# Designs tried in a protein design chat: VH-VL binders against Uncharacterized protein AF_2093. Part 19

Target 1, 226 residues: Uncharacterized protein AF_2093, of Archaeoglobus fulgidus (o28187)
Amino acid sequence: MDVEIVEELSKMLAGRKAVTEEEIRRKAIRCALKIMGARLVGIDAELIEDVTCSLIDCPITLKSLHFSEKVKIGDVLFYHPHVIKPEKEDFEQAYFEYKQSKKFLDAFDIMREVTDRFFEGYEAEGRYMRKYTKDGRNYYAFFSTIDDTFEDVDIHLRMVDEVDGDYVVIVPTENELNPFLKFFKQYSEDAKRAGLKIWVVNPDEKTIDPFIGYPKDFRLLKGFKN
Key: E = the ipSAE of ESMFold2; O = the ipSAE of OpenDDE; V2 = 0.75 times the mean of E and O plus 0.25 times the DockQ between their complexes.

## First folded at step 7 (VH-VL; framework fv_cilgavimab)

Design r47 (from r0 with heavy chain T28D W33Y R50V K52S; at its last look DockQ between E and O 0.46; V2 from the best seeds 0.00; counts 0 for: pae E 13.3 > 2)
Fold by ESMFold2-Fast, scan of step 7:
Parts: structure tokens; C-alpha cells; sequence
Structure r47 (fold): chain C 226 residues (1-226), chain A 123 residues (1-123), chain B 112 residues (1-112)
């Protein structure tokens, strides 16, 4: 399982000369969804740590994507392959990815807290894919960002049919509306047709609101701020 | 001023069908949760069903005694709520009230009511 | 579904006297996320539709006199009329709006 996630993550990071631990962790979660599907409910933080460790601090440098060397710039620790020295452009890309990853990881616990409260009275299990169950009804919630959901739309559309119940992607608010407008323009019809739900958590306000799709359980509607 | 006016009530035989209408004015109908509540002669209030606001997807839910027989719908362009009643039983005899849950800040309690329309199911 | 049990079925109270009505839900109607009780009280006079008196268990609807008050949390609630007036003669209903809507059986308040 680890090996398959590492292989998928290696494809996603192909050609990259500098990465951060935060970027690896965020992208490992996305790759875990792709490989495991609904089985991701059974996976905890330990698997993501194991996948991350397999790509950094490796003593064997025979593979081009082993990020075994470190350099600290400001408050950020970058990893790079042993025999490859990153250029300015590589660090700029790595820093951009770091900021996106840190935003997601910093918001993760709050998004889970808000989503758990929204499903008050449901039994909850899982971490990165969380399953909420009540009276034979199941909701599967995957935590991501709107930009990553845009990139992974094919996976999320597939998940709607694979789960035994409803599937929702939980994303945090963004400073700009453009990422949401981009998704809406490109994929809103496909998402609605497939039954894909995307709900938005405001980590500062601790609110949740539907961007695409509404729950079938009427009692849950009171949990939305809108 | 908020106004709700029900119509379509009358006498119908068991097993028959009837459609009630509720004309709404004085508020933004599309933002309102709308419910039907009934009251049998000399009895208490019984919630029948609800439809969420257009912005919340127009999701419906029903009380157990009417589930599968009654359907709530709305026409936001006409500010009108409907209750389609099929397979009517004598136990469905009641005054039917149209009600709103307009205020999100109150959590959508039933804040406005029409005068009601009488439905009598008898042979 | 949430079952609402109201007591007593009827109350005879003298003008100026206190009237107390109890309401119990089969499960908690307190929503942990916002710490609010989804419990309302309604007044119905003969020949009239019900009127919302109170929401969030204790918040008076605009225009409702201060003699009406609500208390309780979770699954047990009380409506109190501190000094009954002739215009208060009506049937009173509690109602949960936590999971759709369910009414209590009603309490008829009459003058002695």
C-alpha cells in the first residue's frame, strides 16, 4: 500500500528539484485517495508519515526523487535530491507549494472539527477520509482545497459511485474567489450531474456552507450558515 | 406585511386526490423554508411536511403518516407553495395551514401562518 | 422522530395568577455547534392560526409581552405566563425544529 502511494506521489513530483515536508504530506493524502478510494477511511496519520519519510532523508540516492539533502531558507526547510542543486526557479515553485500546503494543513483540524459538529449525532470514523453514519445513512468526507479538487476532479467524480452513500469534498475558504469561479465554470455541471458535493469551511468563522450539492438528510440543513 | 393565502380545500372521497395552493407575499419567498401544518377538528397541531428555500436546494421532508402520499413543491416565480395530496384517508380531514420559516437567524421556526383551508375526506 | 410531550392538557388559572406549562422532547434539541435549543412556543386562539411566541427556547418574538418567559435546555422546557390576562386565554404548543418539526399535544389555558 505504501509502495503504491509512493509511486503515484513520485509521478506527481516528477522533475521537481526542491520540495517541503508540507507539500509531500498534502500530496501524499491526495495520492492515498487515488490508490485506496473509500478504504482511506481506515488510514491514520502514520501512513502519511511513512510515505513522507520514504521520500526524504533516504540514505540511498539511486532514484532521482529521493529528497535526501536539506537547506533552510528563512523559516522554511527545503529538501532536494543529493546530486541535484536547485535553482532560483525551483525554490520559487517549492515555496508556492509550501504556502498552499501549509494553508491546508493549518486548516485541517478546524475543518474536521466543523464537519464533525455539522454531523452531530452521526458516528464518525477515519481521518483524511472521514465517514459519518446514522440510521443506515453514510456520508464520506474528504478534506482538500478547491485548487486540488480542480486537479483531482476525475478521482472525486469516481468516488461518488464507489462509496456506499454520499460523497462530499470539504475545502477551506480562499482569499480570492477566482479558484472557486474557475471550478464552477469548468466542472459545476459535471459535478451536479454526478452528485459530487463540495462544501466550504471558513476556518476563522468556523462555519460550513454548500458550494455544490445539498445533503439528503433534511436535519443537516440547519448546520449551514447561509 | 407578510401574507399567506391558502386555497384548494374542499370535500373529497377516500382514495381521492386534492391539490392545495398557498399564495405568498410581503417577503422574499425564495429564501423561505415553507411548511404545511394541519389540525383535525378539535385536535392539536400536526406538522405535515417542509420544503427548504431555493438557495438550500428545495429539499423536502414529510411526517410519517403522509410520507409517500403527499408531495410538497414550490414555484418561486409565482411565489406559490403547493401540497399534492394523493390516496386521501378520513384521518387526513383537517384545516391545512401554510407556514413560513423565513428567518435564518431564528433557525427557521414557523414564524408566519396563513388562515388555513379545510379539507374534508368522507364518503 | 422526535416526540414532544406537553403537560398538563389543560390549566384553569385566575386573572393575574401564574401559569406554567411543561414540554419534554424524546431527545435533546440542543445543537452543540451553536449552543442553541431548537424549541419554539406558539399561541392559538379559537378560530385563528397559531402565532409564534418564542424561539431558541427563551427568546421572545417581537411584540410579545414580557410576562411570557421560557426556560430549560436539552430535553425539558417550561413556558411561564407570570400574570395571566384575559387575552392570554388560548391553547399553547411547544415545537422542536431541531429535526424537521414536531408539536406537543397542546395545553389549553382557561380563566377560573
Amino acid sequence: as target 1 above (226 residues)
Amino acid sequence: EVQLVESGGGLVKPGGSLRLSCAASGFDFSDAYMSWVRQAPGKGLEWVGVISSKTDGGTTDYAAPVKGRFTISRDDSKNTLYLQMNSLKTEDTAVYYCTTGYDYDRGWPLDYWGQGTLVTVSS
Amino acid sequence: DIVMTQSPDSLAVSLGERATINCKSSQSVLYSSNNKNYLAWYQQKPGQPPKLLMYWASTLESGVPDRFSGSGSGAEFTLTISSLQAEDVAIYYCQQYYSTYTFGGGTKVEIK
Scores: ipSAE 0.000, ipTM 0.552, lowest interface PAE 10.7, mean pLDDT 88
Fold by ESMFold2, look of step 10:
Structure r47 (fold): chain C 226 residues (1-226), chain A 123 residues (1-123), chain B 112 residues (1-112)
Amino acid sequence: as target 1 above (226 residues)
Amino acid sequence: EVQLVESGGGLVKPGGSLRLSCAASGFDFSDAYMSWVRQAPGKGLEWVGVISSKTDGGTTDYAAPVKGRFTISRDDSKNTLYLQMNSLKTEDTAVYYCTTGYDYDRGWPLDYWGQGTLVTVSS
Amino acid sequence: DIVMTQSPDSLAVSLGERATINCKSSQSVLYSSNNKNYLAWYQQKPGQPPKLLMYWASTLESGVPDRFSGSGSGAEFTLTISSLQAEDVAIYYCQQYYSTYTFGGGTKVEIK
């Protein structure tokens, strides 16, 4: 496990009395981006699993006693600190986060598949951030949600300057349009000026569309929505 | 050796505010659950609230009589626990103890206590 | 949430005799995952903060004399001092730490 990522994740979860493993994993990926930046390309699933386990009870590690108590409500498994008793409102907040986290995690492999197809002919490496390389041109794709991208916008703006190439955030479609409209209204000018790209994958149709920014490689334009 | 030193107690009028501090030493504060426990003159012990360790997210919980009026916080860089008390009532008059449970293999009983600081709420 | 009730409120015992203090919780404090009772006992002498005597209902804290013992499980617990000594004059509190913390009302132990 990486102590810096655990510390940052603990700050992000400060004050929470109930969480789910899904929320911890989604937020661990975001913390890993914040701490490691472009080095996230070299990070496999094991690091995120280790960080996630360190915050919940895992039989092999002493660090896993963080949210040591399990509570199952319906088909959802919640975790909480032993001494701290969650109230109904705490479980409601955790359930809201669970739904967001599960949607993202379930869509992750499909978003990667669609993005790999878009960049067919490029060499690809990485899991949570994928680096696509062809003819000396690099694209760094980070997978997130539009709501998380809104919250993390300063990190993404920093990444544009950090990577050697173009930086793209890949997000899935939402049933509600409002999160995209909020991002556009508040940050579209900053994102365009900085060169931050945000593309949207429809996991059901397996299509990809630009929300903000187009690729510099002209030949990639045909890969957007059929 | 573990040491907990409370400060900030004193006389305050009903409806007023006061902030208590607890300086901690002799253990890894960041791994500790920290609590405030109070004892009214001639009465028993009453738990006030708890804050979990930094690695457990710094989550708080409070006894019903103080919920919404008292706030526990911690500053791990200073090894200091705080209790912000607002909207104070005569019933809040007590010696306030800082206490800790830092050993997870005991299940975090309250194993170390400070000497206490007196808060008097009176007209 | 969990109400702790101690009995008696006060107890006078001759030196060398047995003292027994009862503690009841409004719900079980036995955690099925690890089979531990999250019940502690504290001793408080005049002018001093409380001192942990035992945890998990019956496990003595380091340095506590073996004349102190704890028993019970679930919702009913007992602290026993097998042979009362002069230094055992104090107020004793039971406390659950299953879900946050709550204390019993205390039992004052005196020499008769």
Scores: ipSAE 0.000, ipTM 0.486, lowest interface PAE 13.3, mean pLDDT 87
Fold by OpenDDE, look of step 10:
Structure r47 (fold): chain C 226 residues (1-226), chain A 123 residues (1-123), chain B 112 residues (1-112)
Amino acid sequence: as target 1 above (226 residues)
Amino acid sequence: EVQLVESGGGLVKPGGSLRLSCAASGFDFSDAYMSWVRQAPGKGLEWVGVISSKTDGGTTDYAAPVKGRFTISRDDSKNTLYLQMNSLKTEDTAVYYCTTGYDYDRGWPLDYWGQGTLVTVSS
Amino acid sequence: DIVMTQSPDSLAVSLGERATINCKSSQSVLYSSNNKNYLAWYQQKPGQPPKLLMYWASTLESGVPDRFSGSGSGAEFTLTISSLQAEDVAIYYCQQYYSTYTFGGGTKVEIK
């Protein structure tokens, strides 16, 4: 399982000359969803950390990308393959990914807490995918970003059919509405048709609002700010 | 036995293009870091560029004098390394060697070298 | 970019005598994570491609006579031929492979 995730992550990062641990971690979570599906509920942080480490300091397979070299620029630690020297543009790209990843990772626990509160009275389990259960009704919540959700839309649509319950993607607010508008324009109808739900957490306000789809349990609606 | 055989060298006018090939055998090509090194007549060795293994992303890097003009690629299914040279200059005249670092544990020194192929850029 | 500087440019040594070639890098090529020097030595005889003699600064390549030895760490390195033989006439290059590759200017070794 770990190897499969590592291979998928390697494909996702193919061609990159510089990366950060934060980026690897963020994308490892995405790859774990792709490979494990609903089984992701059963995994903890150790798997993601192992996968992350496998691409930098502790390779577990020869099929993995190896970003074995370190370079610190400012306060950010970058990784790159041996011998290869990243160019300025490579670091800029990596820094961009770093900022996005850092934002997501920093908001992760808050998103979980807000979502837990939203599902008051439900039994909860899981980390990266959290399962909420009450009276035989299940909700599967996956934590991501709207941009990542856009890129992984096919996976999320698949998950709707895979889980024995409702599937919802929880994403944090963005500084701009453009990423949400982009998703809405391209995938809103498909998402609605499929039953995909996307809810937005404001980490600062610790609120949650619907973006696409509503919970079937109408009692949960009161949990939304709007 | 490790073998590296370069081909594609020849005479070309300034501003012209040339594509070199290197056929590799006798080692696991797919896991090797491959490089081109050139040597102008009567001069020293000059590294041209490198391409990492697919496992390490197949990334490339180039020496400053050839950056933007030369492109290294590889076809692992054919065990072949390529050097596409565009906008050639007279100073690019040299014997071009195909080289390999085949073992990660060695840190990717240039373990083996081909016999080289001569590229002459002249008007 | 790491710059490699060799000295001397040429060296004439009598048969059976010691030959010493120096190589300096503009920055350390010692990798702290594995404590290895990413420094190689190559030999090029007339009309032939270069041949790897040594890697990790002091590890002899298979088939290389033990009269060849490498020493140094960080940014200063030395190639020594303890007893020069006729077949050792060649140009020798040091090379860093710490960050991409860079060759020294070469040292021509001849018999006095």
Scores: ipSAE 0.037, ipTM 0.664, lowest interface PAE 3.5, mean pLDDT 93
ESMFold2 (binder alone), look of step 10: mean pLDDT 92; pTM 0.928

Design r48 (from p6 with heavy chain T28D; at its last look DockQ between E and O 0.01; V2 from the best seeds 0.00; counts 0 for: pae E 6.1 > 2, placed apart)
Fold by ESMFold2-Fast, scan of step 7:
Structure r48 (fold): chain C 226 residues (1-226), chain A 123 residues (1-123), chain B 112 residues (1-112)
Amino acid sequence: as target 1 above (226 residues)
Amino acid sequence: EVQLVESGGGLVKPGGSLRLSCAASGFDFSDAWMSWVRQAPGKGLEWVGRIKSKTDGGRTDYAAPVKGRFTISRDDSKNTLYLQMNSLKTEDTAVYYCTTGYDYDRGWPLDYWGQGTLVTVSS
Amino acid sequence: DIVMTQSPDSLAVSLGERATINCKSSQSVLYSSDEKNYLAWYQQKPGQPPKLLMYWASTLESGVPDRFSGSGSGAEFTLTISSLQAEDVAIYYCQQYYSTYTFGGGTKVEIK
């Protein structure tokens, strides 16, 4: 299982000379969803750590890892393959991916806190794929970004039918509205037709609002900022 | 033991074409970045161009004097590097060396060199 | 392109005396990511291909005598031969490998 996710992640990182732990972790979460689906609940925290450790330096792995060498530039730790020296362009790409990944990971704990509060009274299980259960009803919440949700739309549409309950993707606010407008123009009709829900957390204001789809349970509606 | 053997040099008229080959052995050629370096008689070393491994994107880079006229390619199945030289000029007269920065423990300097092959461009 | 300038063009030194060769790059070859200077030195004897002598500005290649040393950082570098031997008569080239490859013009070292 770890092998399948590592293989998928390796395809996603093909040709990359420099990466960060943050980028690997963010992309591992997405690959794990693609391979495992709803089976992520309850195992995702350990699984993502194991996958990350398979690609970069960690205490339990051998030096023949994919990105076994490391270099620190400013405050950012980059990893690269032993036989490959990255060029300036490789570090620029890695830094761009780092910024996107760090934004998601920094927002993650707040998004989970806000989402847990929204589902007050539900039993919660899991980390990156989180399952909320009450009175025999399940909500599966996957944490991502709007840009990653755009790239992974086919996976999220599949998840709506795969889960035993309702499925929602939780994303943080962005500095610009363009990523949301891009998603809306391209996929809003497909998402609405399929029943895919996308809710937006503002990490600064600690609010949650629907972007696509509303919950069927009317009691949850009062949890939205609106 | 690392070995690089150039061939294909000779006398050619201005405006003509010539293809050089470099046979590599003793290392993992498919993972190596390969370069051509030339040296005009009695002059200094001049880097001509390089080709990255296919795993690293197979990108080629050329020095300004040869850009658009020279093409570097590789055949990993034969462990062979090529330099196709077109529109040759008298100033292209030089010994051409095949080089690699293969030894990953050393990083990226040109650490292995062939014996060179002489190209003479003259009327 | 990074331009490499060596001085002097030629140098005559008595056996056992110090030889000093300078190399200047038009821009820094210090890579901030790993804090290494991407600067190598080569030795070329007549009729032979160049031989890697030193890399990362000061790291000697295996088999190179310890009388050879490198110093400098960023854009200014020096190769020093502390006690010139007869076998050291050659042309020496500096080379940056920070952005592709560029060689210096070479310095011919001869015995006085």
Scores: ipSAE 0.000, ipTM 0.397, lowest interface PAE 21.9, mean pLDDT 85
Fold by ESMFold2, look of step 8:
Structure r48 (fold): chain C 226 residues (1-226), chain A 123 residues (1-123), chain B 112 residues (1-112)
Amino acid sequence: as target 1 above (226 residues)
Amino acid sequence: EVQLVESGGGLVKPGGSLRLSCAASGFDFSDAWMSWVRQAPGKGLEWVGRIKSKTDGGRTDYAAPVKGRFTISRDDSKNTLYLQMNSLKTEDTAVYYCTTGYDYDRGWPLDYWGQGTLVTVSS
Amino acid sequence: DIVMTQSPDSLAVSLGERATINCKSSQSVLYSSDEKNYLAWYQQKPGQPPKLLMYWASTLESGVPDRFSGSGSGAEFTLTISSLQAEDVAIYYCQQYYSTYTFGGGTKVEIK
């Protein structure tokens, strides 16, 4: 299971000459969804930590990328493969990914807290995919960013049919609306057709709003800010 | 002033091919979603297919009767929409309209139409 | 596909009288996220291409006279011409644009 996730993550990062632990962790969660689907509900933090560490410290498969070398620039710790010398552009790319990753990871527990509050009265289980159950109704919530959701749209469309219940992607607010408009213009009809839901959490205000799709349980509508 | 001008219609035998063009002006063609709609003589409107802007993914969608036989493409440098029609059937006889749904604020209704070009498929 | 059913097929109305055209979709075209009905109406006069009259079920396109109005929501919609003019002789089509596009069969409006 963990070997398959490490190998998929290594494919996702192929050709990268510099990364951060934060980027690896964010992308490990996405790879775990791709490999495990709905079984991700049963996965605790330990698996993602082990996958992340295997790309940095101790590879668990011969096919794993290994970013064994450290470079600290300012307050950010970068990793690169042995004997590869990253250029300025490689660190710039890694820094861009770092900022996205850190924002998401720092907001993760808040996003889960806001979503738990939205589903007050539901029984909740899971970390990276959180299952909410009440009266035989299930909602499966996966936490991501809107940019990652854009890249992973086919996986999320598959998940709508795979789960026993409704599937929701929870994403944080962004500094600009452009990523949301880009998703809407390109994929809104696919999302409408499939029943894919995407809801937005503001981590600072601790609010949640629909971007695409409303819950079938109409009593949940009062939990949205808008 | 938005203008859409279709061309390339004509008489073709069943099983033949024909390529339609639509020259666009008066709007940002590269940001627009473009459609073909047809109307058989004395009959109603039938949507044929749509191509989204490149920035919105460039996806093509087709009505079932033409899927696999018709191909929509666009050339943003020439502000031109194309419809390649292969394996033509007598049922494809119609006036073919070029249309645009470029307005995100209105949800992409078909707000501008050309005058149409006649395609006749007959032995 | 979303099937659009339009009635009547033909309608004869005296000048100055009210014309009413109905449109039914096989599923709701109300999108929950923006609360808009993705329903448009088109007018096609003899020898001309179609012209957009309305979008979002009831919002008039610019330049369309106030005698045209739209109503309905979800799956049932109505186009009303409050006082028919000679220039309104045309075929009227409803159309969903919720997911790709589908037209109704058309309603021919004539002067009695």
Scores: ipSAE 0.085, ipTM 0.661, lowest interface PAE 6.1, mean pLDDT 89
Fold by OpenDDE, look of step 8:
Structure r48 (fold): chain C 226 residues (1-226), chain A 123 residues (1-123), chain B 112 residues (1-112)
Amino acid sequence: as target 1 above (226 residues)
Amino acid sequence: EVQLVESGGGLVKPGGSLRLSCAASGFDFSDAWMSWVRQAPGKGLEWVGRIKSKTDGGRTDYAAPVKGRFTISRDDSKNTLYLQMNSLKTEDTAVYYCTTGYDYDRGWPLDYWGQGTLVTVSS
Amino acid sequence: DIVMTQSPDSLAVSLGERATINCKSSQSVLYSSDEKNYLAWYQQKPGQPPKLLMYWASTLESGVPDRFSGSGSGAEFTLTISSLQAEDVAIYYCQQYYSTYTFGGGTKVEIK
C-alpha cells in the first residue's frame, strides 16, 4: 500500500527537478486518496510522513523518485536528485508549489476543527479523510484545495460512488475567486449530478459555507455562515 | 441561508382553482421532502400535504380535507414546489406556508417555513 | 390519522412563572425502531410563521432558550416554560410527524 502510494506520487512528480517537503506532503495526501479511497479514514499521519520520507531520506523502492540532495534558498528547503542540477525555473516552480502547499498544510488543522464543529453531535474518525457518523448517516470529508480538487475531480467523483454515505470535499478560501469560478464553470453540473459536495472553510473566520451541494441532514444547514 | 418564498395567493371564487408556488433556496431541494401547511384566519395550523423526494419515490400524501382536490408537485430543476388547488371551498381560505424537512427513515419536523401566501375563497 | 389534542386552549401566566402545555396523541408516536418520539413543538407569534422549538419530544432546537423543555413519551407530552418571559407570548402547537403530519389545536400563552 505504501509502495503504491509512493509510486503514484512519483508519477505525479515526474519530471520535477526541485521539490519541497511541503509539496510532497500535500501531494502524498492526494495520492493516498487515489490509492486507498475510503480506507483513508483509517490512516493517520504516519503513512503520509513515511511516504514523504520515501522520496527524500528513506527510499523504500527503486521505482520511486529520490530527491536526495537538499538546498536551502531563503527560508525554504528544496530537494533535488543528486544527478540533476535544478535551474532557476525549476526552483521558481518548486517555490510556487511550496507556497500553495504550505498554505494548505497550515490551514489543515483549522479546516478539520471547523468541520468537526460543523458536524457537532456526529462521531468522527480519521485525519486526512474524516468520517462523520450519526444515526446511520455517514459523511466522508476529504480536505483539499479547490485547485487540487479540480485536478482530482475524477477521483472525487469516484469517491462519491465508493463511500457508503455522502462525500464532501473541504477546501479553504482563496485570495481570488478565479479557482472557484473555474471549477464551477467546468464541473459544477457534473458534481451536482454525482452528488459531490464541496464546502469552503475560511480559516481566518473559522466558518464554513457551501460551494456545491448541501447536507441532507437539515440540522447541519444551520452550521453554515450563509 | 434557507429561503422559502410562496407566491400565487389571491382571491378566488368557490369552485375556482388556484396554483401556488414556492421558490426554494439554500438547500438541496431535490433531496428534500416538502410540505404545505395552511392556517385559516385566527385558527390553528393544518397540514395540507407532502411530497417526498424523487429519490425516495416522489410520492405525495394529502390531508383528508383536500384529498382529491389539491395536488402537490415539484420541479427540481427550478427548485420550486407547487400546490394546485381545485374545487376551492370557503373553508380553504388560509395562509399557505411552504415548509420543508427531511428524514430518510420515517419523518422529520418542519424546520423551515416561508412567510406564507394568503388564499381567500369568497363569493 | 393521528389526532393531536392540546390543553389548555389558552393560558395566562405571570412573568417569571411556569407555563405548562399538554399534548395528547390519539396513538403512540413512539417509534420502536429508534425509540424516538416523533413529536415537535412550534411557537408562532403574531404575523409570523411558526418556529420549530423542539423535536423528538425533548430535543431543543438550536437557539431556543433553555427555559423551554419538553417531556413525555408515547401519547402524552408536555411543553414547559420554566420562567415565562415577555417574548414568550405566542401560540404553541404540538405536532406529530410519526405518520405524515398532524398539529394540535394550539395553546395561546399570554401574560397574566
Scores: ipSAE 0.575, ipTM 0.828, lowest interface PAE 0.9, mean pLDDT 93
ESMFold2 (binder alone), look of step 8: mean pLDDT 92; pTM 0.937

